# Ledger of designs, part 33: VHH binders against Nicotine blue oxidoreductase (nboR)

Target 1, 204 residues: Nicotine blue oxidoreductase (nboR), of Paenarthrobacter nicotinovorans (Arthrobacter nicotinovorans) (q93nf6)
Amino acid sequence: MGDTDLPCVTGVLLAAGAGKRLGRGPKALLPYRGRTLVEDAAETMLVGGCHEVVIVLGANAQAVCARANLEPYRIVVNHDWSSGMGSSYLAGDAAAHTKNHILVALVDQPGLSVTTVGRLLVSHRPGRISSAAYSSLDSPRVLRRGHPMVIDAGLRPAVASTVSGDAGARVFLRQKPWLVDLIDCSDESTGEDVDTVEQMYRLL
Short names: E, the ipSAE of ESMFold2; O, the ipSAE of OpenDDE; V2, 0.75 times the mean of E and O plus 0.25 times the DockQ between their complexes.

## First folded at step 19 (VHH; framework vhh_enristomig)

Design u2 (from t5 with A33S S53R; at its last look DockQ between E and O 0.66; V2 from the best seeds 0.50)
Fold by ESMFold2, look of step 19:
Structure u2 (fold): chain B 204 residues (1-204), chain A 122 residues (1-122)
Amino acid sequence: as target 1 above (204 residues)
Amino acid sequence: EVQLLESGGGEVQPGGSLRLSCAASGFTFSSYSISWYRQAPGKQREWVSYISRGGSTYYAESVKGRFTISRDNAKNTLYLQMSSLRAEDTAVYYCAREDEYKGWFTDYFDIWGQGTLVTVKP
């Protein structure tokens, strides 16, 4: 297909958490590559090929908007962020045009790269989920499903229904593994996130 | 320390039933979603069922209608009632605590037990 036939994809960046596990305030504002994590992740999604990026904020929305330059992106504030990541997912999903695929990423995965985003978008097949997948040196032959992932526009209602029914997206993916394509991105990241003070070393 | 201990495995004939238990300690059990996994000889570990913090239950297609997951928060115990057992259900069964953040979208195990063997005779 040509450039005008490339799928329209809304990037959905989940950044609503309070950062309690780090004890240093919102993860979205942690420094990374000369910017904040949220700025770096959102720009990576946009440059990688997303048509637009929706950033879902929550506990720290005012501070994030005051301290990060988010002008190129669309902001959605999830006032129900404390109920869990499911409500943030649903808020971002609802903000995306119904005909678009969504590319979902977590703000605390600093290994997100333009190459990974582009690879997923190029590899994506209609009616499926395209998931970045990673291996480790300990298990180099075993790919594990990770983020980001592309959820086809046609599957968005079914995924949202499972999330609304008190199950995370993990249950949908586990019940329907034949819908998931694993795309090897081990060359770009391990897929680990930043949850503890020790894990902050990944930012250096 | 955080610990999960499975029990109740054994040998049964096809069509039989077993009830597995998973005793949890070292954490607030009622605050976590929990899953059962299994690993057949020579195969990778596969997901079997999930129960949310609120008690909603979900199953792999291969066991739906035959297995029932439940929890008793007063006893910090997860259960798997297995019925209509088949030879392909032979495996070591593990319980695993779900991680609310890392495991929401990813294929990641938080903590699992040592397993209990279920053998369904040919």
Scores: ipSAE 0.462, ipTM 0.759, lowest interface PAE 1.9, mean pLDDT 83
Fold by OpenDDE, look of step 19:
Structure u2 (fold): chain B 204 residues (1-204), chain A 122 residues (1-122)
Amino acid sequence: as target 1 above (204 residues)
Amino acid sequence: EVQLLESGGGEVQPGGSLRLSCAASGFTFSSYSISWYRQAPGKQREWVSYISRGGSTYYAESVKGRFTISRDNAKNTLYLQMSSLRAEDTAVYYCAREDEYKGWFTDYFDIWGQGTLVTVKP
């Protein structure tokens, strides 16, 4: 029985933002499900099937580390977090073993579930990008790519090459849409980010 | 009022060139990344080109080497220089403002122009 060494998957949780829009500190520390968003997301990724989780911090990294229990996870601090999410992505990508796939999630997406993570990992095809996809109430028949995403180990260098401070992996996805598999996760979440106070209160 | 307005479309022969413009108003143009999209008759809208706030440029494979995206922040205008035009480039071309804060992998465009028609025909 050839040990089909299933490629390992590193969860990369992007949590480096300052959360300025909410005015309540870093989004990572927002309460959710009896703990913090960063704790919840990281645990979800791990329980969902990631072999390890790298949390990329930036703004208020010290405060986040002090207030959240992140002991089980690998912490990377992006000192260039103000340049945009691109630098955070690159930091997380660099922290992952070169042979691993990465599952990239955002801390400000509370809809992340163990089921979603598991679904993506099980559905992932070699040489491709697996994206959670969500339908909207306005367009129930249209799936739109969202978070999280699994990026095949072989594609990570190419994705990284398209990432700059102000340009994200979305550019790569636009350039090569045929590499992206949409995995319907509409039953798990709306795929929306917590960007407003109203959204936050809905989650509390 | 926040607005994008495309112009410069028209008829051109294969191999010809055309320059599209997208005029922005009602917002700080330099603070946003902007993309060109196009939609051919009976086809889905497709991404053509992107320019970041910092001026980084990206292209779809189908237009790479033929199209050039640029911006003039002083004029609040986005451009698409098209060369070596082909019949398959026939489409309505749209400019779209991207909200980069809403996601890392998702496409969030909050403002679209009305489009300008480009027809490549012998």
Scores: ipSAE 0.425, ipTM 0.745, lowest interface PAE 1.1, mean pLDDT 88
ESMFold2 (binder alone), look of step 19: mean pLDDT 80; pTM 0.809

Design u3 (from t5 with E100D; at its last look DockQ between E and O 0.57; V2 from the best seeds 0.46)
Fold by ESMFold2, look of step 19:
Structure u3 (fold): chain B 204 residues (1-204), chain A 122 residues (1-122)
Amino acid sequence: as target 1 above (204 residues)
Amino acid sequence: EVQLLESGGGEVQPGGSLRLSCAASGFTFSSYAISWYRQAPGKQREWVSYISSGGSTYYAESVKGRFTISRDNAKNTLYLQMSSLRAEDTAVYYCAREDDYKGWFTDYFDIWGQGTLVTVKP
């Protein structure tokens, strides 16, 4: 490739969960900023610089497609969603063009903003993983790996192999910390997600 | 209700061995991956080892070949067999339940043990 022909980035939005922990249906359909979480997250990834967005659905895929406007995005239904997050990740990874980097996001984790996505893409270096990272008021000097994450096209096979080996992406990151660039996004988010009733106020 | 309780720490000479245990209660232990972490005074907690629900094991480079993680699902107990101990292994050791969704690629744990101190004498 020439000097200006950078690989494209596929956004991979993991939205396959049933949402039963909240007791209010799939998290993908929770209201957020005048839309559903899934619509807002996918648009944020696209506007932030992803070439395309692949949304991985599973539990309640039919309901999500019926109630959210997902026409601009590519939908993958993971029928093995109940086996765990790994199958959803692998489905999204497989749908992305092999030459593309992927930007991985979970539908209900905060920190996904146009600014955060853009910062990760601008900061990304070949052969590496670029992870948004956050500090907290409790530990202001310590960055912790958060959401979202860019996986270089060249590392996608190794990450997929680890995920297929019953390890999850976290183990790859822990075993190879020298491949991970932490990108400080503390100005945009705390890295927390919507999980309990008291945290639902963050959607209002 | 959910609880993790570490035990088995103590003082050892360099080159010595210890076996740590982590007793789990209040959840379906066999359905979760569990990790060991450690924290030396004044340092950040660092990951040591991980065992999946299916029994696959993974280790930080600094402990490979010296530490062995295992689980007994019938007894809801996680173990860490440590051998060839060095001064830099001195730390409080914690077990932590992995979250399949929230912590899939982020640093998230909702359940930690109280820790057990391992001291390797100079």
Scores: ipSAE 0.484, ipTM 0.759, lowest interface PAE 1.8, mean pLDDT 83
Fold by OpenDDE, look of step 19:
Structure u3 (fold): chain B 204 residues (1-204), chain A 122 residues (1-122)
Amino acid sequence: as target 1 above (204 residues)
Amino acid sequence: EVQLLESGGGEVQPGGSLRLSCAASGFTFSSYAISWYRQAPGKQREWVSYISSGGSTYYAESVKGRFTISRDNAKNTLYLQMSSLRAEDTAVYYCAREDDYKGWFTDYFDIWGQGTLVTVKP
């Protein structure tokens, strides 16, 4: 913690999915920028300003650990990964110090950049949620919230409380939209994730 | 063809009740989460309520305790029971299918109904 006594930020990288839709193994191990998606995303988060990075693995944890260089990061294995992303979020949240903000990112977001991470961290306001926001070609004037997001330390318990069953943190955001600050990151990415084979090939 | 069709809108007095329906077709209704949205004249679209595929329900603060979302999977129909209606509830109400597999924090709605108008006035 620097002399400023500012809360630290823990990067939480969610990478616990099985990647069944793509049929190419776990998304975490997809090649990107000469490395793997999980390595690239984790490094981006760290270089972007996160004080530490927690990587939440799940379905393919062993394979990911064996094939990716994750030594610089904290690894959390969510054994309940099949229940959904909510359990992975909670696992990541629990791994972060209670006083830290968390920057939550998804491993299948290839558009994540150091600039985006930095922008969110610099723009973050206490007691709020900072969300990357992106415009689309179809709606260039409309910003839509996306990943990553910074959740203030003070809000983490409340967010976690809404992550139950088959519901996600998005419910919290819908219930309390006034807490969310949209940070325009349209210049960095489209905010799209890798969900299709076509998208995957674009990354290669 | 995948579609959602809202119905049940109309005029009602303050304090009154109204039940909206959203009929789904062209997809496995029971596998999707569905939300209600509303848009008042001159205002942005507002989230109203959410029901997961598993039946978990959530509400906006503005309607909590007054509105009840439910679903009948056998009928492929979503409902919104509105009670204690207020003037500020006046809006076009939309149902939207949510792709809950995409994005943990993002709103991914791929199908919208045409909407049904609810007018609350004396």
Scores: ipSAE 0.368, ipTM 0.703, lowest interface PAE 1.3, mean pLDDT 88
ESMFold2 (binder alone), look of step 19: mean pLDDT 79; pTM 0.795

Design u4 (from t5 with S53R; at its last look DockQ between E and O 0.56; V2 from the best seeds 0.48)
Fold by ESMFold2, look of step 19:
Structure u4 (fold): chain B 204 residues (1-204), chain A 122 residues (1-122)
Amino acid sequence: as target 1 above (204 residues)
Amino acid sequence: EVQLLESGGGEVQPGGSLRLSCAASGFTFSSYAISWYRQAPGKQREWVSYISRGGSTYYAESVKGRFTISRDNAKNTLYLQMSSLRAEDTAVYYCAREDEYKGWFTDYFDIWGQGTLVTVKP
């Protein structure tokens, strides 16, 4: 990270899931703020400061590309999406330039906002992981790792190795907590994921 | 109904050993990674160990070399063999089913056990 510029970062948006909520189709296509979830999430990452966004699709990739305007973004189709989130992460990581940090987001998880993305990027320190973090109502003084997070370019190979070993990023973070900076975003989160987005859509 | 039930806790002298069990029911145990967590009085719940669907094992630095996680998929049971126990290991120990999607990089768990108390005497 330079003294005068934001870090060079690729947004990696994981959107490969089938979205089997009662046959509604992929969650990436759910209506949100006048567009699809995937369009809103990707634009949020760009506006928040990512230099580019890589969207990882899997289940229903053809339908997502047909119904969403993804022209500004890079698309990676992960044909191994059913094996788990790890394969989607690895596909997105591989598509990002090796020199860039990556900001990893899930299409249907809370915490993704322009403010949160920007805060992570300006707070990020070399050699570390910067995670949005939130306090709970039961423990308002305790921050817990949340969504999204920035993985420093220098740590990407180690995280990818753990993911390839069938452990996922969560185990890397649990084994090496001293590498993780928790960035307080409690003021920004509603705590809701896509399972509750339909409630907001019906009420708005 | 999906359930996790821990057992095997008790009082132990420093340097002693215990084996904890976690019996799973109501779901396909072999399809999930499972973790042990612990919580001492007045402290945050902390991760102890993780075992993947395929049996790969991972440990918090504080227990590495002293604790061994294992699973028996035929018996739907998770184990934690604890040795060289110290006073700082005193806690309620929980097993938790890992969520591959919502728990990618958060500590989200949809299924927890009730816990079993381990007390290491001073």
Scores: ipSAE 0.475, ipTM 0.755, lowest interface PAE 1.9, mean pLDDT 83
Fold by OpenDDE, look of step 19:
Structure u4 (fold): chain B 204 residues (1-204), chain A 122 residues (1-122)
Amino acid sequence: as target 1 above (204 residues)
Amino acid sequence: EVQLLESGGGEVQPGGSLRLSCAASGFTFSSYAISWYRQAPGKQREWVSYISRGGSTYYAESVKGRFTISRDNAKNTLYLQMSSLRAEDTAVYYCAREDEYKGWFTDYFDIWGQGTLVTVKP
């Protein structure tokens, strides 16, 4: 029985932002589903099939650690969080075993579900990037890539090499669109981020 | 009014050069990343080049080494210097404003120009 050593997947939850736009503190600590966004997202990733979850904190790392129950997860603090999401990604990537795939999620996407995570992991093809994809009300027939994404272990170095503080992994995806598989998750969420107060209230 | 306006398109021979401009108005240009896209007849819109807020530049493989993206924040203008032009570069070229703070993996372009036509033919 060939132990199909399914490659392990490390969940990387990016939660290093200051949440300045919302003015309600770090997004990680926003209430959601009776918990905090960071707790909910991390648990979702773990329950969804990630072997471990690395949470990348930054601006309010101390406060987040104090107020959220993050005991089951690995915490990485990005001290360069102000440089942009790129540095947080790199910090999370570096924390993951080199042989693992990574499932990258953002803390400010409350639409993340166990089903979405599972779907991506099951659908993931070796040597590729699997992206959750969502249709919009304005364009129901058009799938747009969103979060989360699974990055194959073999592609992680190449992705990392293109990451800057301000550009992120978007550039890699644009450069090599043929490596990206879109996994329709429109039935689970709209794929929208919590970026406005109005959006936040809709979630409460 | 927030606006992007492309210019500089035209006809050029293979191997020739052309410089496109994208003039921004109605917003703080320096606060945004900008990309060039192109759409050839009957084809999907294709990403060409990206310049971050910080000035980092990136290119599609098809144009790498031939195109150069740059920005002049003082003039609120984006440029695309095209060299060694090929027939396959024929397209309407668009500039698009990107909000780099919205997401990390997704493309959030909220403003597009009307485009400028580049035709590469003998």
Scores: ipSAE 0.432, ipTM 0.758, lowest interface PAE 1.2, mean pLDDT 88
ESMFold2 (binder alone), look of step 19: mean pLDDT 81; pTM 0.812

Design u5 (from t5 with A33S S53R E100D; at its last fold request DockQ between E and O 0.62; V2 from the best seeds 0.00; counts 0 for: pae E 2.1 > 2)
Fold by ESMFold2, look of step 19:
Structure u5 (fold): chain B 204 residues (1-204), chain A 122 residues (1-122)
Amino acid sequence: as target 1 above (204 residues)
Amino acid sequence: EVQLLESGGGEVQPGGSLRLSCAASGFTFSSYSISWYRQAPGKQREWVSYISRGGSTYYAESVKGRFTISRDNAKNTLYLQMSSLRAEDTAVYYCAREDDYKGWFTDYFDIWGQGTLVTVKP
């Protein structure tokens, strides 16, 4: 009853940023495990159990499409990418089938794995948010909310409303912490993103 | 160089009011969303309120209707107007600069203030 019990889930991969913080081109095109970050992340989401993957591109959409093989995935170009992650989230959410849960991920998270995606999908409970979570070196028993996360289809309108209200998903999670299940993924990643040139080497 | 400095804390009777300020320096204040957090003795820090770059405001359920967050971008200052104060509001209050990227999935903050103590007398 394994695969037949899994929910229908659209992976929403947020890859719209320009990547200027790293002093390099778009993060989506950084090399990782023999391909680009965007290719690796999208494949990970599909293989891990998402029914489809929607990739939200922005600042460098044309370059990303030219240099990465994204044919298996749906592409949404967010022309309002510079306003912040909220507009990219909304674009990806709108592209997902209304009945599906969404699994939301950032392209620049090097620890994303098939195991993490599968664990989230298997652990997901109706009406909730299932968030990958990671312990820190300072507090190994304290889980911190991280990425990726699954948003139940029933919660998508409420989350989108909060994001549209200029709050971002973080405010929804802070206002309704009882809706969030933390799923321990410490064995797979720290949940940190790539944010400096020093950190970029974790991807190579 | 980049700093947040809270002020305006003090002792107050139940039902009283206080106004907290958070002075920002060393960065473009208007480009960031900012939050207030608080930490009561023996408790973990908890989120209190958030104001976006565009001025939209959000509150934890425990303070909604009693606290008002605001910002003055010309003065690089964040405010928290507190009214109808209760013993449960006794805490050190901190302002924190939101990261539009790192704060997407987690409560990561690279910039916190030192805090200002609010004590609501029994």
Scores: ipSAE 0.520, ipTM 0.782, lowest interface PAE 1.6, mean pLDDT 83
Fold by OpenDDE, fold request of step 21:
Structure u5 (fold): chain B 204 residues (1-204), chain A 122 residues (1-122)
Amino acid sequence: as target 1 above (204 residues)
Amino acid sequence: EVQLLESGGGEVQPGGSLRLSCAASGFTFSSYSISWYRQAPGKQREWVSYISRGGSTYYAESVKGRFTISRDNAKNTLYLQMSSLRAEDTAVYYCAREDDYKGWFTDYFDIWGQGTLVTVKP
């Protein structure tokens, strides 16, 4: 039985933001489930099936490294983090082997679960982008793309080429919607990120 | 009050040109990325073009090479220069403010204009 070389998937956790909105330092260090958001997210990605996890840090890289246990993961520091999330994405993308798919997650999305990660990895189709998708209470039958996303190795260069500065990969998704497969993860989370203090408290 | 207001729509012949404007008020225009959308009768709203805060521009395949998005931050105005217009370009055109911080992979629009009608007909 030929070792179906399942393509390796590199988890890319984007955690380079300054977290200015919360005023409590980087979102990466917010407490969550007895750990930090960055630890929880990274572990979730690894346990969920990523072969390795690359954590992209930026604004508070030193502090994050000092306060979080990130030993199991690869750390990439984006020194150009202030230019926008695009540079962080590119840094994470560049850290992944060219033959690997990448599962991209944001640190400020506490709804990430092992199940979600696993579901995306299992459901991923070659040459495609697999996106977690979530329905809303107002539209329970309508799935909307959210985080995280799996980007096929073959599409990574094309996606990267569209990413510049403050422009996200969402533009590529808009340009090539037929490449995107929505994977229903509505049962796991709402897909929302933690942007407010109120949201943070709900998670505590 | 935060507001986007589209203008410049009208009737034009195939092959013609039209320039749309989106006037922003009530917020720091330069701090936001903005997109153009359009909705044809009986069809779903579709993305047309995007311009980032830094001025990076992107286009749907259907309008690439024909439309040009631009912004004047001093005037708080977004533009869409349309050329080589086709019948299929007939739609109500909307501008939408995007939240770049929330929408790396997701579409997050918090403000929409009322739209301006573009009709391309012989």
Scores: ipSAE 0.664, ipTM 0.858, lowest interface PAE 0.8, mean pLDDT 90
ESMFold2 (binder alone), look of step 19: mean pLDDT 81; pTM 0.811
OpenDDE, look of step 19: ipSAE 0.538; ipTM 0.793
ESMFold2, look of step 20: ipSAE 0.479; ipTM 0.755
ESMFold2 (binder alone), look of step 20: mean pLDDT 80; pTM 0.805
OpenDDE, look of step 20: ipSAE 0.529; ipTM 0.794
ESMFold2, fold request of step 21: ipSAE 0.433, 0.438, 0.450; ipTM 0.748, 0.752, 0.744
ESMFold2 (binder alone), fold request of step 21: mean pLDDT 80, 81, 80; pTM 0.803, 0.808, 0.805
OpenDDE, fold request of step 21: ipSAE 0.655, 0.644; ipTM 0.852, 0.846

Design u6 (from t5 with A33S E100D; at its last read DockQ between E and O 0.57; V2 from the best seeds 0.60)
Fold by OpenDDE, fold request of step 21:
Structure u6 (fold): chain B 204 residues (1-204), chain A 122 residues (1-122)
Amino acid sequence: as target 1 above (204 residues)
Amino acid sequence: EVQLLESGGGEVQPGGSLRLSCAASGFTFSSYSISWYRQAPGKQREWVSYISSGGSTYYAESVKGRFTISRDNAKNTLYLQMSSLRAEDTAVYYCAREDDYKGWFTDYFDIWGQGTLVTVKP
């Protein structure tokens, strides 16, 4: 990309976890919408407007690659996945062009939609972090930051420097809340993730 | 029963020091990340410090260099050593257990302590 070109957006799909809480293998391979969570999320990111999608695998990477159709996407295997999501984030971040923004999503977010991705990309302001935000039934007027998030290319190094193997990038957001723009996506999802057996069954 | 219980609050002069404790019970303390928050009178609750289950520590800019978060897993206790205290540090301090698996960018706190009051005044 030339210096005068607008930054592209790389989708970074974090799917390196073992899915220990569910006990049914990697979350990436959970069935969803006639395919797998990883396929659905990756396609959603691409169709939503990401220029490319990097899928970060770890636990059961071989099985995920064998069972899911991931041909359209870039695969990065985090061999240090057991250290925590931080290493996976860093792996995904490193795979994205330095001039690109990144849209970071988690594979266990079934509420991710093309509309949400598009809304974030269109709403993103330079030098900012754009976060999908969701209200709850108990607090319909209160937006809480959720997934996915767009991190401006210029902020990626700072976010990366804050991330450790066992600590989330959410700490950066706490340190610098003024950089975060909340984009209301309450009409698309509740922001819930798949982390319980009950939630899993709702998807089946 | 899962519980967090703060203690150690009190009145202190500017420039003074105070150590807060957060005693955890009812869960595997070592498996969880925990944060300190504070709420000053008439103000919103603000994040103060974070310690991961693995021991990584982070601080708000307002307390960096003055506060130290630590944990003793054998005692199921979280600490906040506060030094060079300022009037603006006056607040009720809370500890909160985080669920690291609820999201990379989300704040998910499922358990809060009752808080302990810190008052910094001449």
Scores: ipSAE 0.664, ipTM 0.860, lowest interface PAE 0.8, mean pLDDT 90
Fold by ESMFold2, look of step 20:
Structure u6 (fold): chain B 204 residues (1-204), chain A 122 residues (1-122)
Amino acid sequence: as target 1 above (204 residues)
Amino acid sequence: EVQLLESGGGEVQPGGSLRLSCAASGFTFSSYSISWYRQAPGKQREWVSYISSGGSTYYAESVKGRFTISRDNAKNTLYLQMSSLRAEDTAVYYCAREDDYKGWFTDYFDIWGQGTLVTVKP
């Protein structure tokens, strides 16, 4: 075949939290850059190169759907959201086509930008986890796993099996560090925004 | 004020055993998952073991079958029983408090103890 194409990737945006710890309603509806946080995050994933975006909602799904324009995206409502993030991840994973890689993002975590998403997708190698990584504060030359990450389609069943336990995806990544590629995104860690649309598509 | 204090390190021969302790204060210990990490001279910190707030245990491949993590919530203390020690186990050992959200799949920088040195003689 000719040129290498970008992989088919489903963005999985975890946005099921109730926001009770913040005391101001669901995190997905927090104001951000003239719209809701969930709208900005989902657009970032789509523009960054995800084939589609699955948004996992929970505690306030009806309110979020009523107040946010989510028409371009697929919505999955996780009625078990109170059991923890594992159930939301599994709901999003189940909604993604089995042949697709998934890019996992949390709606309110730093590091999500069009540039970061695009870099992960372009850098991804088959059979691996591609994790955005950032310099450690106490070791600036040392990269540490951050947000977001790409899970190869072939690893999705193993990650899902691990997530069904009570330790989160961290256990899979810590037990199998040889499967994880750290993709340096430190140049984006000082940026607070999700701009730089389309810079990542300027390939030579 | 959150504090973690490791103890029990020392010098041992290959094949020997040690038990490390991590005393916790300033937070509700029973509500948190806790990990052991270690750092050999010139290397990055690496994960060793994790115990959930519910008591489930997990280990790095390099220590499975040799190390056992446990907790005593009444004493606010985390333990690491180390057996069949090898030269590559020489490191400063740290306990670290996990965050169930921020660290779900990231390397979250959180509260660490001061560390306790384990030296396995050549």
Scores: ipSAE 0.598, ipTM 0.828, lowest interface PAE 1.3, mean pLDDT 83
ESMFold2, look of step 19: ipSAE 0.577; ipTM 0.805
ESMFold2 (binder alone), look of step 19: mean pLDDT 80; pTM 0.805
OpenDDE, look of step 19: ipSAE 0.548; ipTM 0.806
ESMFold2 (binder alone), look of step 20: mean pLDDT 80; pTM 0.804
OpenDDE, look of step 20: ipSAE 0.539; ipTM 0.803
ESMFold2, fold request of step 21: ipSAE 0.415, 0.401, 0.514; ipTM 0.737, 0.736, 0.778
ESMFold2 (binder alone), fold request of step 21: mean pLDDT 80, 80, 80; pTM 0.795, 0.797, 0.797
OpenDDE, fold request of step 21: ipSAE 0.648, 0.626; ipTM 0.851, 0.840
ESMFold2, last read: ipSAE 0.567, 0.514, 0.490; ipTM 0.817, 0.780, 0.760
ESMFold2 (binder alone), last read: mean pLDDT 80, 79, 80; pTM 0.798, 0.794, 0.801
OpenDDE, last read: ipSAE 0.653, 0.640, 0.624; ipTM 0.856, 0.850, 0.843

